# VH-VL binders against q0aze0, part 301

Target 1, 268 residues: q0aze0
Amino acid sequence: MKIILVNNRFKENTEKKAQEIAGQLSALNVEVIIDNGLDEPYAGTVDFIMVLGGDGTMLRAARRYGQRAIPVLGVNMGTVGFLSNIEINELAEYLPLILREEYSLEARMMLEVAVFQQQSLLTRVFCLNELLLRSNSPRMLSFALEISGQKLEPYRGDGLIVSTTTGSTAYSLSAGGPIADPQLDAFIVTPVASHIINKRPLVVSPEREISLHLLEEREAIIGIDGQIKMDFGAENRVLIKRAPHPLLMVNLKAKPFFTSIDRSLQRQ
Key: E = the ipSAE of ESMFold2; O = the ipSAE of OpenDDE; V2 = 0.75 times the mean of E and O plus 0.25 times the DockQ between their complexes.

## First folded at step 14 (VH-VL)

Design AA41 (framework fv_bermekimab; at its last look DockQ between E and O 0.64; V2 from the best seeds 0.63)
Fold by ESMFold2, look of step 16:
Structure AA41 (fold): chain C 268 residues (1-268), chain A 123 residues (1-123), chain B 107 residues (1-107)
Amino acid sequence: as target 1 above (268 residues)
Amino acid sequence: QVQLVESGGGVVQPGRSLRLSCTASGFYFSSYGVHWVRQAPGKGLEWVAAISYEGSNKYYAESVKGRFTISRDNSKNILFLQMDSLRLEDTAVYYCAKDRIYYSKSFYGMDVWGQGTLVTFSS
Amino acid sequence: DIQMTQSPSSVSASVGDRVTITCRASQGIKSWLAWYQQKPGKAPKLLIYAASSLQSGVPSRFSGSGSGSDFTLTISSLQPEDFATYYCQQDNYRPLTFGGGTKVEHK
């Protein structure tokens, strides 16, 4: 069995704990690759991914490995987030089940985001929470939103968020979007400080194709999961689809979404 | 240079068929939607048809629906208009035009036009 | 189909004049309206898209405004090269439709 341990190099406790867990797994004849964020993603075949840390570390793991259809377990090392399944102090209890593959999987929709400079692909990124388009100056943006070839009224404001249901509790929520049940597959399209009075958040079928482009030359930014940013101007266009593969989240321990919403949201 | 050149116009008899071509150069033709627009002598512009960049969505003016067929060959950078069951009111200069936005299944304005090809009838 | 009605059909004007052309859609088209300029024997040229966005290379004396059903093209100070016919065109609905045109002529 080959496992990737994903941690955050800048949180020292995760690095120490990754080393401890790697030692324990090696003693059980399990091959371990540590991904602390510094190097390129491991390119070889892997059976399981263990994420040590909070939701941010899970987001990076999802972007790096989510399209490989590999089980991913979130192990919380502090306050409970939305994407962890077990606590670090419970890992020893659940490790035998992990090694015997005695767990279920919950599929979480991801976004496929393609950003173009003119007609040339600049980058293609897969993300778990959201794409953000926002102004990079005091001036508001004027931009077009197209959903499966259908043009909505042009947007004017600070920007727009295109989120998964998993991302509904992230930036989309702060911008006024709904909390969505993560068992649903959907896009959530949330305006950011819209000057158009009747622009409300939209919930859109995951089968739709979404695109954005500016209607006027402005300095803007595309943000991905709050962790990647890139410049965006009048020559750029972004296309958004459901990613080919969902993130396969490991479920070892029941985590009731609705009973824990308020407590989990205090950390967002 | 971004360019569109129409060809295939001429003099026809009513009820016959004609096929117009529009050859694109200087841009990635397969990335953009394209249109046919016509203008009868001394008259205004009339939109005729459009096709999405990959060719999957085709749209027609009511006046030509069922008689005209738009198509494209992205490997050869050619747009076509097959005009069947021609009528005297189809007399016009036919322009092809490029949509301004790449990789869209909608239309946002026609930023490059050809110089047109004339379709007319023998009396 | 969306009927686009331009007014006036013709304008006589002098260099330096402010010229205003209106376009009315038979139903709401949001802000999805374009303006084109055409000179005799020439292909049309895009001036304005999305009601108010100026196409690259078009002089700033041209401007567009309006939303919903009522739209305006303004030439703030007419130049000799602006004598031409102007067309509005909606691209919110298929089929796309043009207005009847407004000819701007030298007085």
Scores: ipSAE 0.706, ipTM 0.878, lowest interface PAE 1.4, mean pLDDT 91
Fold by ESMFold2-Fast, scan of step 14:
Structure AA41 (fold): chain C 268 residues (1-268), chain A 123 residues (1-123), chain B 107 residues (1-107)
Amino acid sequence: as target 1 above (268 residues)
Amino acid sequence: QVQLVESGGGVVQPGRSLRLSCTASGFYFSSYGVHWVRQAPGKGLEWVAAISYEGSNKYYAESVKGRFTISRDNSKNILFLQMDSLRLEDTAVYYCAKDRIYYSKSFYGMDVWGQGTLVTFSS
Amino acid sequence: DIQMTQSPSSVSASVGDRVTITCRASQGIKSWLAWYQQKPGKAPKLLIYAASSLQSGVPSRFSGSGSGSDFTLTISSLQPEDFATYYCQQDNYRPLTFGGGTKVEHK
């Protein structure tokens, strides 16, 4: 059995804990690869991925390994979030179940994002939460949204979010999008500060192809999962599809989605 | 640098067939949808047909549907219009035009046009 | 088919004049309208797309407005090179359709 431990290199306690867990797993005859984000993703075959950290670490793991159809477990290190399943102090209790493969899997759709300049591919990335198109200045954008060859009325405003259902509680929520049950597969298209009245979020079949391009030259950026950022101009076009494989998230412990939402909506 | 050049026009008899060609240069032809637009002498512009960048979607004006066939050869950068059962009403300059946006199955304006090729009829 | 009606069919104008051309669609086309300029014996040139977006290289004296069914092309201060025929064209529905044209003439 080979396991990747994904951790956050900027948190020393997480790095120490990864080494401790690697030692425990090695003693149980499990091969361990530590991915702290410094190098390229591990290229070999693995049986399981354990993410030590918060939602941000899980998003990075999903981009790096999510298309390989390998079980991914989120282990919380004290930060509240939606993507972790167990707490670090529960890991010892659940290790026997992990090693015996006694757990259920929840499939979470991912986006495939292809960014072009003119007609040349600049990059192709996979993400778990969302693609954000946003103005990089006080000037509003004017842009075209096309869904499976059908043109909607041009958008005018600060931007647009194309989100998975998993991403419905991330940036899309902040922009006024609906909360979606992550058991559903759908794209959620949420305008950011639209100038046109009655621009509503859209819930779109995951079989559709979505594309975006600017109708006027503006300073804009695209953001992916809040972690990747790149400039976007009138020469650029982005194509968004459902990724070929979902992220396979490990469920060892029931985590009530709607109860978690109730807690996160209570402000202080 | 970006150019479209039509050819194949000429004098034809009613009921006959004619094939027009449009050769593209200076851009990645296979990435763009392309159109045929005609203009009868002293008249306005009339959209005739269009084909998607990959060639799978074809669209026609009602006046030519069933008589004209649009096609493309992306390996040779050539657009075709096969015109069957020609009528006097088909007399026009035929332009080919490139759509503005790449990798789209929709249309966003025609930014590059050829010089046109004349189709007319003899006695 | 969507019918595009342009008004007027022709207009006589002098250099420096403000010229307004209108285009009406027989049903709603959102903002998916383009404007073209054509000089005698020449191919059309794209001026405006998506109702109000200027094509690269087109002078700022040209502007487009409108959405739904009613659209306007404005030339704020007519120049000698602007005497031409102007066409609107919708690309919201297939088949695509052009307006009948508006000829902007000297004097």
Scores: ipSAE 0.808, ipTM 0.911, lowest interface PAE 0.9, mean pLDDT 91
Fold by OpenDDE, look of step 16:
Structure AA41 (fold): chain C 268 residues (1-268), chain A 123 residues (1-123), chain B 107 residues (1-107)
Amino acid sequence: as target 1 above (268 residues)
Amino acid sequence: QVQLVESGGGVVQPGRSLRLSCTASGFYFSSYGVHWVRQAPGKGLEWVAAISYEGSNKYYAESVKGRFTISRDNSKNILFLQMDSLRLEDTAVYYCAKDRIYYSKSFYGMDVWGQGTLVTFSS
Amino acid sequence: DIQMTQSPSSVSASVGDRVTITCRASQGIKSWLAWYQQKPGKAPKLLIYAASSLQSGVPSRFSGSGSGSDFTLTISSLQPEDFATYYCQQDNYRPLTFGGGTKVEHK
């Protein structure tokens, strides 16, 4: 068995724990690759990905490895979030199951985000939570939203979020989006401070495509999962669609999503 | 610089055919929808036809539907308007114009126009 | 088809004047309205799109407002170079349609 341990290079405690766990796994004849984010994603074949940390680390891991159809386990290390399945102190208990591949998988839809400039592809990213388009100034943006070629009313406001259902409990929620069942595949389109006060979020079929572009010569910013940032102008367009592969999240321990929402949200 | 140049206009007899061309330069022609808009002498603007960036979708004003055919050659950066069964009311300066937004199945205004080519009829 | 009705068809004004042009759609077109300026013997120039989005290089004295069916183009202080014919155009529906135009001329 070959496992990637993903941790946050900026959190020393996760580094130490990653080394410790790596040692333990090695003693069990498991090959371990540690990914702390400093290098390019490991390109070799692996059987399992263990993410040590919080939701941020999971998001990074998802972007790096999510398209490879590898089981990904979130191991929480004292943070509050929605993307971890077990706690670090539970790892020893569940390690035998991991090694025997006795676990269930939950498929989570990811976004495929493509940013263009004219005919050139600037970047293509697969992400677990959301794409954010926001103003880079105190002034409102004016931008167009297309859903499957349908031209909606122009958006005017601070920005827009296109989120997965997984991401519904992230920034989309803060912007007034609905909490969605993570087992549901859908886009959630949430306006950010629209000048239309009652502008409602949209729940969109994952079969549709979403396109964004600015209507004015303004500077904006694209954010992906709160970790990737890039400038966005009038010459750019974003195309969002369902990623071709979901993230395969490992479910070792039953985690009742809906009954834990209040607890999780209160602590954030 | 972004430029559109129309050609092919001239004097024609009613019932005859004429083919207009619009040559694009200075931008990725194949990425944009393109329009034909005409203006009769002393009159207002009238949208004639549009074609999507890849050429798969074509749209026409009712006044020209069945008579005019819009097409494009993206490899040559040329837009065409085949005008058949021409009528006196087709007298106009014909402009080609590019859509503002690239890679769209919708239209978002016309930000670049040619200088037009005149189509008139012999008495 | 969507009929676009511009008012007035012509307006006489002086330099410095505030000029207002109205465009009414026969039905709701959301905000998908463009304003064009055309000078004699020249091709139209796009001024505003999406009802209120000023295009690059267009002076700030030009502004657009409205949504649904009623739209307005305003020139806050008319300049000599602003004497021209102005057209509204909708692209919410196909076929695309223009207004009849408004000629802004010298008083």
Scores: ipSAE 0.536, ipTM 0.835, lowest interface PAE 1.5, mean pLDDT 93
ESMFold2 (binder alone), look of step 16: mean pLDDT 93; pTM 0.955

Design AA42 (framework fv_bermekimab)
Fold by ESMFold2-Fast, scan of step 14:
Structure AA42 (fold): chain C 268 residues (1-268), chain A 123 residues (1-123), chain B 107 residues (1-107)
Amino acid sequence: as target 1 above (268 residues)
Amino acid sequence: QVQLVESGGGVVQPGRSLRLSCTASGFTFDSYGVHWVRQAPGKGLEWVAAISYEGSNKYYAESVKGRFTISRDNSKNILFLQMDSLRLEDTAVYYCAKDRIYYSKSFYGMDVWGQGTLVTFSS
Amino acid sequence: DIQMTQSPSSVSASVGDRVTITCRASQGIKSWLAWYQQKPGKAPKLLIYAASSLQSGVPSRFSGSGSGSDFTLTISSLQPEDFATYYCQQDNYRPLTFGGGTKVEHK
């Protein structure tokens, strides 16, 4: 068995904890690769991915490894988020189940984001939460939104979010989007501070292809899961579709989505 | 230099067939939708047909539907219009034109045009 | 099919004049309208797309406005090279349709 341990290099004490866990796994004849974000993603085959940290670390793991169809477990090292399943102090209890593959998997859709300059592919990124297009200056954007070959009225405003259902509780929610059951596969398209009256969020089929391009040259940025940023201009185009593989999230402990939402909404 | 060049026009008899070609150069032809637009002598522009960048989607004006077939060969950078059952009202200069946006399943304006090729009929 | 009605069919103008051409769609086309310029014996040239976006290399004296069904092309100060025929064209619905054209000619 080979396991990747993903941690955050900048989070205090996570490297030491990753080493301790790696030692425990090695004692059980498990090969361990540590990914602290410094190096390229591990290129070899692995059986399991263990993410040590919060939701942000899980988002990075999903972008790096989510398309490999390998089980991914979120292990929280502090306050429980939406994407972690167990606490670090519970890991010893659940480790035998992990090694015997005695757990259930929840499939979470991902986005495939392809960014072009002219007709040349600049990058292709997979993400779990969302693609954000936003202005990088005081000037509003003017841009085209195309859904499976159908053009909507041009958008004018600060930007747009194209989100997965998992991402419905992230930036899309802050921008006025709906809360979606993550068992549903759908794109949620949420405007950011539209200057056109009555631009509403859209919920569309995950089989649709979404594309964006600027209608006027402006300073803009494409953001992926709040962690990757890229310049975006009138010669750029972004194409978004459902990623080939969902992220396979490990469920060892019952964490019902609607209970998590209620708890989050009750916080002050 | 981005360029489109039409060929294949000429004088035909009503009811016959003719195939027009449009050769593209100076841009990545297989990334863009392309159009055929015609203009009868002394008249306005009339959109005829369009084909998506990969060739899978084809669209026609009602006046030519069932008689004309649009196709493309991306390996040779050539657009075709096969014109069957030709009628006198098909007399026009036929232009090919490139759509503005790459890898799109819609249309955003025609930014590059060929010089046109004339199709006319003998009496 | 969407019918595009363009007016006037011709206009006589002098260099320096403001020229306005209108285009009306038979039903709503959002903002998906382009404007083209055509000189005698030449292919059309794209001036404006998405109703109001100026094509690269087109002088700023050309501007477009409108949405839904009513659109205008304005030439703020006509130059000698602007005497031509102008066409609107919708690309919101298939088939794509052109207006009948407006010829801008010398007084």
Scores: ipSAE 0.783, ipTM 0.895, lowest interface PAE 0.9, mean pLDDT 90

Design AA43 (framework fv_bermekimab)
Fold by ESMFold2-Fast, scan of step 14:
Structure AA43 (fold): chain C 268 residues (1-268), chain A 123 residues (1-123), chain B 107 residues (1-107)
Amino acid sequence: as target 1 above (268 residues)
Amino acid sequence: QVQLVESGGGVVQPGRSLRLSCTASGFTFSDYGVHWVRQAPGKGLEWVAAISYEGSNKYYAESVKGRFTISRDNSKNILFLQMDSLRLEDTAVYYCAKDRIYYSKSFYGMDVWGQGTLVTFSS
Amino acid sequence: DIQMTQSPSSVSASVGDRVTITCRASQGIKSWLAWYQQKPGKAPKLLIYAASSLQSGVPSRFSGSGSGSDFTLTISSLQPEDFATYYCQQDNYRPLTFGGGTKVEHK
């Protein structure tokens, strides 16, 4: 069995903890690859991915490995998040189940984001939460939203979020988007500070293709999962569709999504 | 240099057929939707037909539907308009035009135009 | 089909004048309207797209406004090279349709 341990080098003592866990797994005849975020993604075949950290570390793991159809387990290292399933102090208890492959999988859709500059592909990225288009200056953006060849009224405002259902509780929520059951597959399209009155979030079939481009030369940024940032201008175009593979998240214990949402909303 | 060049116009008799061509250079032709627009001498512009960048979606004005066929050869950077059952009302300069946005399944304005090719009829 | 009606069909103007051309769609086309300039014997040139967005290289004296069914093209201070015919064109519905044109002539 080969396992990738994904951790965040810059958070707490996660590197030391990853080494400790790797030693324990090696003693059980498990081959371990450590990905601390500083190097290129591991290119070889693996059986399981264990993410040590919070939601941010899981988002990075999903972008690096989510399209390989490999089980991914989120192990929380401190503050409870939405994407972790067990706590670090529970790992020893659940490790035998992991090694025997005694767990269920939950499929989470991902976005395939292709960003072009003058017809040349700048990047193709897979992401779990969202793509954000936003203004990078005091001037509002004017941009076109196209859904499977249909043009909507141009958007005027600070930007737009195209989110998965998993991402419904991230930036989309802060911008007024709906909370979506992550068991559902859909795109959620949420405007950011629209200057057009009554511009509402849209919930769109995951089989449709979404594209964005600026209608006026402006300074703008594309953000992906809050971790990747790219300049975006009138010569750029972004194409968004459902990624070929969902992220396969490991469920070792029940995690009540709606209870977590209710608690979070009561604090706001 | 981005350009479109039309060819194939000429003098025809009513009821005959004619095929127009438009050769693209200076840009990646296969990435853009393209249009045919005509203008009768001394008259206004009339949109005739368009084809999506991949070639699968074709659109026509009602006046030419069933008589004209738009097609493209992305390997050769050529747009075609096959005109069948020609009528005197088809007399015009025919322009090809490139749509503004690449990899789109819609249309956003025509930013590059050819010089046009004239289709006329003899008595 | 969407009918595009331009007004006026012609206008006489002098250099330095403010010229306004209107275009009305027979039903709502959102903001999906383009404006073109055509000089005698030449192909059309795109000026404005999406009702109000200025095409690269087009002078700032040209501006577009409107949404839904009523649109305007404005030339704030007419220059000698602006004497031409102007066309609106909707691209919200297929088939695409042009207005009848507005000729801007010397006074």
Scores: ipSAE 0.773, ipTM 0.899, lowest interface PAE 1.0, mean pLDDT 90

Design AA44 (framework fv_bermekimab)
Fold by ESMFold2-Fast, scan of step 14:
Structure AA44 (fold): chain C 268 residues (1-268), chain A 123 residues (1-123), chain B 107 residues (1-107)
Amino acid sequence: as target 1 above (268 residues)
Amino acid sequence: QVQLVESGGGVVQPGRSLRLSCTASGFTFSNYGVHWVRQAPGKGLEWVAAISYEGSNKYYAESVKGRFTISRDNSKNILFLQMDSLRLEDTAVYYCAKDRIYYSKSFYGMDVWGQGTLVTFSS
Amino acid sequence: DIQMTQSPSSVSASVGDRVTITCRASQGIKSWLAWYQQKPGKAPKLLIYAASSLQSGVPSRFSGSGSGSDFTLTISSLQPEDFATYYCQQDNYRPLTFGGGTKVEHK
């Protein structure tokens, strides 16, 4: 059995814990690869991915490994998280079940994002939460939103978010989008500080293709899961589709989504 | 050099057929929707037909629907307009034009035009 | 079909004049309108797309405005090379439709 341990190298506590867990797994004849974000994703075959940290670490793991149809377990190191299933102090209890493959899987949709420059593919990435198009200056953007060949009225404002249902509780929520059951597959399209009144968030079939491009030259940025950032100009175009494979999240412990939402909202 | 060049125009008799071609160069033809637009002598512009970048979606003006067929060969960078059952009112210069945005099934303005090819009728 | 009505059909102007051309759609077309310039014997040239976005290489004296059903093309200071026929065109609905044209001619 080969397991990838994904952690955040900038949190000393998670680095020490990753080393400790790697030692325990090695003693049980499990091969361990530690991914702390410095190197390219591990290219070999892998049986299981264990994410040690918060939701941000899970987003990185999903982007790197989510399309490989490998079970991914989120292990929470703090008190808040939507993408973790168990707490770090519970890992020893659940480790035998992990090694015996005694768990269920929950599929979470992902986005496939292709960014083009002058017709050439600049990058193609997969993400779990969202793509953000935003202005990087005080000037508003003017941009076209196309959904499966249908043009909406041009958007004028600070930007737009295209989110998965898992991402409905992330930046889309902060921008006024709806909370969605992550077991549903849908795109959520949420405007950011629109200058046109009555621009509402849209909930769109995951079978549709979403395209964005600028109608005027402006200083803009594309953001992916809050972790990847790149310049976006009038000669750029972004195409968004449902990714070919969902992220397979491990369920070892019942963690009802709506109970988690209620707890999170009570803190605000 | 982004360029479109039309050919195939000529003098024709009513009821006959004619096929126009438009050859593209200097851009990735297969990424763009393309249009046929005509202009009768001394008259304004009239949109005739368009085809999506992959070739599956075709659109026609009502005046030509059922008589004209738009098609493309992405491997050869050529756009076609097959004109059947030609009428005197089809007399015009026929332009091919490239749509502005790549990988779109919608239309955002025609930024590159050919020089046009004349279709006219004998008595 | 969406009917595009341009006014005036012709306008006489002198170099340096401000010229305005209007275009009215028979139904709302959002902001999906383009403007073209055509000189005798030549193909049209795209000036403006999405009602107000200036095409690359087009002089800043050209500007577009409007949304919904009423649109305007403005030439702020007419130059000798601007004497031409101008067309609006909607791309919100299929079939695409052009206006009848406005000829800008010498006084």
Scores: ipSAE 0.770, ipTM 0.895, lowest interface PAE 1.0, mean pLDDT 90

